# Designs tried in a protein design chat: VHH binders against Serine/threonine-protein kinase mug51 (mug51). Part 3

Target 1, 306 residues: Serine/threonine-protein kinase mug51 (mug51), of Schizosaccharomyces pombe (q9p7q6)
Amino acid sequence: MPALLKINKKKNGQTKIDRLFSKRRKTSLAIEKNHSKASMCTGQSPLNIISYNVPPLIVLRNKTIRNSIEVLVEEMFRDIQMRQQTNVLVAQCPRMIVETQLIGLFQSNYTSVAEELEQSIRTGDIRRLYLNRSDKFCGESCLILRPEFDKLFTYYLCKFKDQEHIYTLIFKLHKLLIENPLPSYTSEELKFNWEERRLLISMGFLILAGTDSYGISLPNLGIFTHILRNSRNDLSNYLKKRPYREVIESSLYNRNVSVACKKKNEAFFGWKFRLCDAIGAGLVDSFMTTCGRAFRLTKKGLEMKF

## First folded at step 5 (VHH; framework vhh_gocatamig_d2)

Design s28 (from c3 with S102T)
Fold by ESMFold2-Fast, scan of step 5:
Structure s28 (fold): chain B 306 residues (1-306), chain A 123 residues (1-123)
Amino acid sequence: as target 1 above (306 residues)
Amino acid sequence: EVQLVESGGGLVQPGGSLTLSCAASGFTFSYYDLAWYRQAPGKKRELVAGITYGGDTVYMDSVKGRFTISRDNAKNSVYLQMNSLRAEDTAVYYCATDLGYTSSWYEGYFDLWGQGTLVTVSS
């Protein structure tokens, strides 16, 4: 009967972001309830379920939030057979994760990691980025390490080096975000006038998160979200075709991804990257069997439309 | 060698239709967002329609419901079907892409442009 305190305080549009975070934590608890309930009534599945306490999908060198993000980033394109055409998508994709992957990686141990994450965001070592409304993952948030975040700003500064007004605006924004790392910003905190804020929104550096509340984004997040959407669809469609919507772990990792990737413009994230996301989002359950770790598409995952 | 070439412009009567085509070469077309911009005499260039590499579309309010953007990755082409044409649609139409993969239709990200094709809507 454990309960997480729901964040329901409104501050600078924070309630929208907190609501999303609370929803993901509630989804993780729902997975635990489903596993506990299934344990009492085992014998419905052809797989012999022996435990719902599964080892981590990824073995960490240390359990810090930074190392967890680094290792998840290493999994982004692991076990993907690269064709020359997909190399362009991979090269242009920002190296980052979605917050649900930390829930999927740590599961019941997530609470201590969540506290460390908030500390890292406050120091600016990790930045939370928000996806725009044009994406099918509207309301989703991502996490990026400071070095990658700075590299992307450097890229845009270089791109606009000959446009002094735009260059100055991007430079000023980057400096502000480094000096004052906040989860969201008011117009007063940003210190930009209305025209400057409107331009930054149109350029994809800011999103309007609420009345006088701005979230941080990056112009090139579209490629990350497209690959994420394709990856989620691929996983869901694959599991829907499995008996009882269940699969043993080794079957996923030995899958010939070049056969699964049927179109030149389609790229998929690596299986461990996808599974951490799906487990954290409550779309997939994990359990131990006599044949090793297995995964099952949940009712939520079956009903998901992407 | 990386280029976009427009075709299909011409003179049409109000209420008429035209299909503009844009042929791409020198890059992996299917991986890039494509946009149609236009510039009328004495006016600033404006976004008419856009299509992402995933197939999602965006339209300027004044053309929504009249114009349709589409792409054919096998032919390395993007199209703008223009119906119910008005005198205000008279402009040079440009095909453009953002080789930097931004998730924004901000004109400054588009770094590859075609030569343009003239559309004149008059009686």
Scores: ipSAE 0.377, ipTM 0.706, lowest interface PAE 2.9, mean pLDDT 79

Design s29 (from c3 with S102D)
Fold by ESMFold2-Fast, scan of step 5:
Structure s29 (fold): chain B 306 residues (1-306), chain A 123 residues (1-123)
Amino acid sequence: as target 1 above (306 residues)
Amino acid sequence: EVQLVESGGGLVQPGGSLTLSCAASGFTFSYYDLAWYRQAPGKKRELVAGITYGGDTVYMDSVKGRFTISRDNAKNSVYLQMNSLRAEDTAVYYCATDLGYDSSWYEGYFDLWGQGTLVTVSS
């Protein structure tokens, strides 16, 4: 098998050499896996934790949270489109990021990020959208950038252009949300009557977040809820079967498997985005070991029944 | 901020030596694979040498035995020692790493690049 790892620039070109470099990484991962097995055979001990100060799964070069979200959304959906070329769901999915993905990415640094995010929400540059509450998730939200948010409202205005009452209602809602960006709205702040609010809820533009508190949502946001639920269940089930409910990142990287999936092309979100979500939701912890980054299912993740 | 900064490039005579260095900032260097690429005028960018986080190395055939890649995790730096330089080694040299910017589906893809450092081998 040494021939399969042989570097031959004259015959294979740069793309082939890059693949051989990737195979070198896989060989390194196999060695580390063997060391992990040896450790298990010497007493079935859990992984040795060096630190809970873990580098982010995706390292960002952007100065602002707004630009970071823009890049993350672009990269996430570029990956989805490449792996899921014929999946009808891709075309129906709004271009957003789940807030738990952002929380899991920034981890201990999220307090600072949250403050910057709130400033961007106040200016209307970023909108927080609530996921469908009819499913089994509570309090989950997505973040959408202003251009995509406006594009989706334009789509719904065009869809209802011949239904004057509905068109007027959507137009007024969009104008209100742009002029007065708030994380939630009272009935007084919305300035819609009871029947209008009820219709907007039935259409998926509003959710009831409290006695007189309304959160903003979008039709088809249930797509993210469904994807997120499946992602979390698959990841939880995968980790439950691992020794001590732990896995080394290197055992997953560049292999023909995805975390929580048997085949990496079957997952909707890429595995790093799935792990960011689980970490942000408190379902998975990450920590450093002598063999690199590792992940462990938390008590919350173990007890999840959704 | 997250960045890679190369240094050590310059003008050398054939048969000479140079050491290129790449300093990383804004991330934990020791857990990432690092590579040196080069691009000569009118040619595509090509992998020269790579080093995994575990210390395994790979080299392009034309530089094997002449170039040595190494890393110093304490200094967040990777080095390329270039010996017995030839005119065909003339290129802009780039440091690169795979930070997992996308899903890890792109095997052999590097998503953070330095600015480049020019190496000219001529008499």
Scores: ipSAE 0.000, ipTM 0.167, lowest interface PAE 16.1, mean pLDDT 74

Design s30 (from c3 with S103D)
Fold by ESMFold2-Fast, scan of step 5:
Structure s30 (fold): chain B 306 residues (1-306), chain A 123 residues (1-123)
Amino acid sequence: as target 1 above (306 residues)
Amino acid sequence: EVQLVESGGGLVQPGGSLTLSCAASGFTFSYYDLAWYRQAPGKKRELVAGITYGGDTVYMDSVKGRFTISRDNAKNSVYLQMNSLRAEDTAVYYCATDLGYSDSWYEGYFDLWGQGTLVTVSS
């Protein structure tokens, strides 16, 4: 808060501070007056908050972790925002999520399902993956369903089918990961020699997680993290320019692709996929208004750099 | 259609400089990592330098501080500025990209290669 204001920080302190900003107060009153005349869902009432207890962005009939990931993956390219369709980004992008999207989907209910996620990881139904390169913007672990995980290994086995040494390494790794699903592996658990482990690291299948501790990664995560990073930057930069850093959900969905995608081949994931991520990552807060759900850029989102 | 074309190679004396250029066409250049590899006579091909779509760079130890990789997304081009050239830098230089979007500099992932440009460092 401003150093000019000396006030005790209480639970009601934020509302009192907001009322001290005359410009925002006048704008709030004007919006409330306009809302009384305007039809519902005009996108003109972001300051008329009725609740912070917000329903999920995606309503799930089956609330299992597996179904939740399946539904998020379905949303990944639903209404994908891209100026030119080359099919390359969609075809090459692995179908997976970041853990923040489950947090954003379940919100206050996430703790009740977290143990189910860990159980699914232990059985190998869901794999936790780690990024090969440090991404300043995205430092989270990724989650992938076993069918997609197996599909990606099949792709690389096919790619290296005529290179016996490489094929054998990938084949043995895949078999081990299916038969013994662990969150991390020692060199003894992997059963590969030093040269083989170094090669698998170079290829992007393993990362060093600690002394004699290896995490699992996959090649081809770069396109996923690139689109995710661009999606986060786009949302943050858009909200930074909005009045009070707030927007009605419908206004986001109606954003013109030609304005959002300045480069011919820029792409962003589908809106529900992106918003689950942004909420779970703490980049935006959600709240209910008389015109529906709205979003506000958090301090964390404001401070974010690409 | 989908291609990389190198230029800028030639004969140069030890201590001299050359700039290699690689022009890309037929794909969305700005989304891809690009690398310079080289192959000396009788030797295996090796990574010289790489630049990610995000602009991060990597270099082999023997060229660090002497070579600089850069990219110009508006021109669909990648460059290798080579300074303080040595006899051991003599090689055919290739630019390459990984159209499969692997998050790795492992040579086997690079599936689009230029034809190469010869660099000869001799007196």
Scores: ipSAE 0.386, ipTM 0.728, lowest interface PAE 2.9, mean pLDDT 79

Design s31 (from c3 with S103T)
Fold by ESMFold2-Fast, scan of step 5:
Structure s31 (fold): chain B 306 residues (1-306), chain A 123 residues (1-123)
Amino acid sequence: as target 1 above (306 residues)
Amino acid sequence: EVQLVESGGGLVQPGGSLTLSCAASGFTFSYYDLAWYRQAPGKKRELVAGITYGGDTVYMDSVKGRFTISRDNAKNSVYLQMNSLRAEDTAVYYCATDLGYSTSWYEGYFDLWGQGTLVTVSS
């Protein structure tokens, strides 16, 4: 049947071309004549905004900062876990959040939450960690709950158990951070000498934040940074190709995350985890439409290339 | 299997040049940071140069302006171009990667190492 296949192929090609031009013309006509008549739920025209007062992406049992982080951590791999069951990076990724996710979760109510966050950091229940050696995340901070923070220090103590001087240094640092929980430290507050501070910086446990200001970090946070970067890039690239860079929430959640290659280090965070981040980082705006919650890529989000 | 194989070491006179190559196999090369370390007899191993998966580079102070690290993701290879070689550059040179995505160039986080290639700078 080669002749029939050729006729069908040519006919199908012409039909597809005609449909593409028809859709383009209908979209253009909707813009020029009456885009309000276009089906708002199809995403072919600008979504009809009814409010910028949007319900939270995650409904919290209690609105404490601790519970907010716990619930965000539960969302880290929820929506895509079936695709990532054997992914090594998912298994090894520290369970933590970026501070932008709290901004995205609480939006206009964030001022009250920011006060509670600072109190929790002062008590040591939550630790703020700083990322470095990252092209796209220099200066961003992460938030980790005390049990996960202690677990990661236990991991590094075990890793360096046969190196007495390194083990002692990490042990003393962990003890100091528990006994004196601060957002940042001076050299006097750290009580380490010059060589000790240099070694901790070289190892990635401290960052130099100012002339006499040190932030706390952890080695191997690059797994979290890698997945976060991939997740932001994927969301931005998806929205860039949507009509008017807008999508309704239900359409977004039904999207299959397509990776051309099933590589071990290809991983994405769950949708609610990603959306809280994107909103808080100013990459995405949220609004209510007649078809439910929707998201639009901002100008800042358009500039993200990787 | 995950492996790094170095080549290009040899005897060179002071002021000469050498190019070291490191061929990687068994992992997705383009996603990992690569480093060149060296160890002279009786001395600790030290970072010479590093290159991130994003292409950013770092150099030891004494080699800045003389050495250049580069990568070719299509060939799964990293290179160290060494110019204006000095007697103190004499060492075994190691290619290394951090499969754990560490945020630090600290030697102890690099978990895959090549077997080393000897560079001798002498007349």
Scores: ipSAE 0.140, ipTM 0.587, lowest interface PAE 5.1, mean pLDDT 78

Design s32 (from c3 with S103G)
Fold by ESMFold2-Fast, scan of step 5:
Structure s32 (fold): chain B 306 residues (1-306), chain A 123 residues (1-123)
Amino acid sequence: as target 1 above (306 residues)
Amino acid sequence: EVQLVESGGGLVQPGGSLTLSCAASGFTFSYYDLAWYRQAPGKKRELVAGITYGGDTVYMDSVKGRFTISRDNAKNSVYLQMNSLRAEDTAVYYCATDLGYSGSWYEGYFDLWGQGTLVTVSS
């Protein structure tokens, strides 16, 4: 059953992202102050911070939004794809990113690419999708490239090919979304009656974002949400156990299976995919040390539950 | 062999109670959402209750407060406790899961179904 997700009333996704970027920056300054105090008070030897100006987690040859999403998608399961226990989850997970990963990838340079993102959304080259789940998940959005978006619609059209009414609804929705790419839609803009909109919501193609405001979603977002939540909880729980909640990048990447989870066969995204998300969301901050890049769990990351 | 097997159906008086069980095999039960659907004679199949892998539940309006869905991952089982049964609850009850992880309770996404168990509520 589709969950009701509250989307930011302003259709400009950039203002929301800019707020997340500002919060991350403030958190970095707080971490710097806390680091000095913790070292003096506890007598423990913390990581020696050289700078908060860190190179990107992923080096891009082409810094376009499209290429950035493609490269992030390649990182989704780089470390995980060889694990037999998770192969079904990996195979069925939609190939897309969380919008905050662009903030994490570009960091201080994100504002320079935000206009390109909005233009790509307006042309339909990139679609903004909203995560559909029962938990309170305030305003989290995903980005999917047009070819993958079309591929997923084609999958559902094929699945429902023998159910004329359902097929026609999905076909009309896809056509409308391609011909009129908007960040959100009113009932008038969708041109579907109440019963048709209710059915599309139940199927996971639309979510209620407010009175007469609809966001676009996809049915397979359930698996993406599952892996995202597990990945965030695993990272948070792992860092919480570390001295000063700090870890060197190389040490983090050596972790193949989550020790923070009590369940067997948990599925997780690849480390660079997860770290771009965590940095962009303000859950983790990055800094340079004498031993290379390191990460620290922020106050926000300590308190966040998924 | 990937399967769901229901049990617990039967004849019960109005106002009575009944517990349905669904045993899963051949897949990692704890990863999947489970649903109870029902189909009465001459009517379309409808969602009665659902439970996510995380334990969140959903219910059809007419059964809220009367039915309770639960799961036991150690026993690979999902249950439907039905109280204050009414004649209109008479139906074949099906246990189902969505192996495609749609995250939606829309019937068309459910691809693994049990055989069904008949519940008759009459005097």
Scores: ipSAE 0.402, ipTM 0.712, lowest interface PAE 2.6, mean pLDDT 79

Design s33 (from c3 with S104G)
Fold by ESMFold2-Fast, scan of step 5:
Structure s33 (fold): chain B 306 residues (1-306), chain A 123 residues (1-123)
Amino acid sequence: as target 1 above (306 residues)
Amino acid sequence: EVQLVESGGGLVQPGGSLTLSCAASGFTFSYYDLAWYRQAPGKKRELVAGITYGGDTVYMDSVKGRFTISRDNAKNSVYLQMNSLRAEDTAVYYCATDLGYSSGWYEGYFDLWGQGTLVTVSS
């Protein structure tokens, strides 16, 4: 409000700003009048917004980054929606979160949480892994706890134990990541030659994050990426079909599994995951109504296809 | 009964076109990445093209703009449309998948391979 009042007092560009502001006020007033209708929370009219101050989607007993990741992983895999034949896919999925879930969970409080996250990455207690760019998740990251990270790396060392050259590369990479935990690495920091880096990229252990910048990944992140894609597409497609692209939270949770999991081999992360992820990714806005928490698809969410 | 079967290979003149097909059976095709590899006499096997379960594609530099990989999950099939064929494209072409759910196109991840189909580009 104070920022808008200051803009209105300026002479340069004021006419254009005043027109946009007046139009917004008239639209808001019209919507507010319509929100007086008793059937609005259950009808086809836009939902009655009473506040943008929404309570957390998941209540944390301990607000540390470590506990947040543990709780999100537990909820994600407990409430996973799937057909019977996706059990093998789910069993192979790494136990980690996507960083947008954490952003969506903490929302306005994420800035302070981000500092703790960066400290935990520097100590190596938490690892940042990057999703494959070919799957249209360019620059998106996952967060994994050190014990799970080491377990997955050990799996690949065991898999390649009889292939000396490959084993040596993976061993050297794991040792480097333990001794020098960084969010990203230059070619000088990695200390691998061009052919070694190319091989590690082809194997899914490195991604190109920028000019002479490498992100860390793991081969089995493909499964996580698939379930993430399914989850975002299902949420977005559902909201696109809703009146005004809005839904009351209780209506969302009451969707039948048969509607959510139409194909035999589909898996979707649970609703709290989807909502935290979508809010953190800017695909969905949340607000309070007289009928509880509601969600609305943003312009960005409307344009997204995965 | 878990297998990949290639077809569509043959003799073609430089500048010609061929479509290779790969039929999959015994596994849930829609959840796996599929790749086309080729091996010319005296050379190592190399990745030609790949398609993820999500439909994203990768190509070897020398075939970009000439070859197109596609999949049909309803038919459990993957295809390689090859246009503007060159003598250097002469090879046995293999369809492959990784049943271990690895991400990436490293040959050592691929557990299931077809028997191959020969493509000869005569000059």
Scores: ipSAE 0.205, ipTM 0.585, lowest interface PAE 4.9, mean pLDDT 79

Design s34 (from c3 with S104T)
Fold by ESMFold2-Fast, scan of step 5:
Structure s34 (fold): chain B 306 residues (1-306), chain A 123 residues (1-123)
Amino acid sequence: as target 1 above (306 residues)
Amino acid sequence: EVQLVESGGGLVQPGGSLTLSCAASGFTFSYYDLAWYRQAPGKKRELVAGITYGGDTVYMDSVKGRFTISRDNAKNSVYLQMNSLRAEDTAVYYCATDLGYSSTWYEGYFDLWGQGTLVTVSS
């Protein structure tokens, strides 16, 4: 049945979150073992590790999921220099986060906020969006706040204002999603005929997640995924060239400015936004040194290709 | 400044072959999806083939196995190799891209179009 299938998908989502948390812990232990091993074999590492229990990258006055997403969104393009050509991409990019950034932000405390996230999705205050099914973004999801979600629908309604059939379809979809906020929908719950559902899929508002299961997406997700991929590749490629694949935090901030200025039409996310993603995804581990916070590319990060 | 320019159209007999080329300028070609559309007289414009920045391709059912889309990022060009041409393939062929990154092949999102190149398949 449709309800049972949705319950199973929700359970699978929780299992995935637990798996990511477990993998992150294992990655930290692996790095600690490798660092100790390297010190024993080579005699010295350039960075002396004090602790793997690191303060959050962003200090929150209010630890609600909503405020956490708002603060991460503020970091999307903070303290980066962009070429004129990339300003168009930045302006058109949806203001949203990758779900792994919450893991990177809260680290060991993430489990305490996961239930609040699911409740916010159920009320429609936050929407989970699905990235295109591609080898480059296996199973990743994004989170968007209701005001930004509504703003993007308003943009498409305006774009198609002179095409009555398309306008009506988008209007009906938006109304349905607001009145009945679900993590996924059956054809019965959508109440659209086959032609309408196929058109919404072709337009990028729905993805087929199963035989009779539809996930929510947005047409402009391509901009977000493009910038995310560039940001991950830039971070990974930089760390691969560092001694022991380690860098102190301040060095990354200075490097970002100079790299962005050299690339005429490349867009990158801000450092705290990128680091929360990389840490949460297990691509980068953070640790404390006598010179402050530092980062190291994990084995997973070294092996990833985007 | 931002432009797509097509070439390679012409008159061919049924069963013949043509290669269409599309040269891009004024934007970072390698980061965008590119599509070939066609429009026959009195008919609606339709998607013939598309290629993502990553090299993944899509084709209209009636041209699968006959047409091949490819790209050369070093030359800022996209190509459509057309084999086993039929009278029904007669149309003006357009190169197009979506500068808004809609990540779909829905025609209404494509905002940069070439001028078109005529392909006539006749004996």
Scores: ipSAE 0.422, ipTM 0.714, lowest interface PAE 2.3, mean pLDDT 79

Design s35 (from c3 with S104R)
Fold by ESMFold2-Fast, scan of step 5:
Structure s35 (fold): chain B 306 residues (1-306), chain A 123 residues (1-123)
Amino acid sequence: as target 1 above (306 residues)
Amino acid sequence: EVQLVESGGGLVQPGGSLTLSCAASGFTFSYYDLAWYRQAPGKKRELVAGITYGGDTVYMDSVKGRFTISRDNAKNSVYLQMNSLRAEDTAVYYCATDLGYSSRWYEGYFDLWGQGTLVTVSS
């Protein structure tokens, strides 16, 4: 994976395809530049805390789970777009979130939203994908919208279109998951024989959660997990070096522009995507100051090793 | 079955018009970028026009103002309207898309291609 992630290459010559993406990103970069414009009020030391009841990091026009995931996905690559005009890792990274980001986005209101999430999972509008333990995210799950989930299965069906046996197995799995959307499955619920289940596990479509409990996954989710791990490390290491391990929100966004200029071969997710994750995971606390919203590395975040 | 099927090719005189259609099946069409490529005998395959899932378009310089790409998500189809046709437009025209996790247009990589439709412009 590290080798794959390091092959992100800039093109000097432009193609019609490159120009299409470059033109669209130019508008997005202009919006991002205005959005990341730092306040001229540099943080005071120590920061004057006025409240721990903090407004949402992202103000949603529609507070549904679906819109929340869509908005988080929009934030996913803002920072990376500023560093690289083209990025194969960004293009190949699946569009998904981790559940901690919903916790961080809704904070004290998450309990009311959790019920809507479970209903959406039961209807199949949102799918829960489970990460391998080796990815260092044991106990966390990825959430993907039904359209993107179907897109990923279409990708694998196309990839294996000339391999009848594998194609049929993937096709049957996708059909079963659409017809019976469960958060996890027993062998009886999957309706696959032992050999079929073993093959799906070896391909990365299923994971073992217990003796007769299966979670749904996808082959090569390593791109998403690698970028997420790098993003968490970057944020944690930055905050460890700050006075009192605290930073004003505007100062954090300004630092992002600086980092983008220096680190062109490393992929990080956008700031709000990362901050929702860090808050939801308990790695970072947020609070209001006289200079605006601020973030502090928690004891958990300080002691964490990825 | 995951596939793209082109139609609308044929013989047309210089200055004439022709509409190519590409019908998609087996995937959710509205999520994906679509492109029209062409290949003339003895020449490399080249991008003629592209349309993103968001509706943005791109055209090769030699066809700009003559060709129009459009899509109909309800019919799972993409179209290429070709006007003021020239002998140099004679080629096999291909519909293509990238079914990867995210758009890879900037890489020029496409993992799903149609079989092609022949366009001949001659008197």
Scores: ipSAE 0.000, ipTM 0.200, lowest interface PAE 12.3, mean pLDDT 74

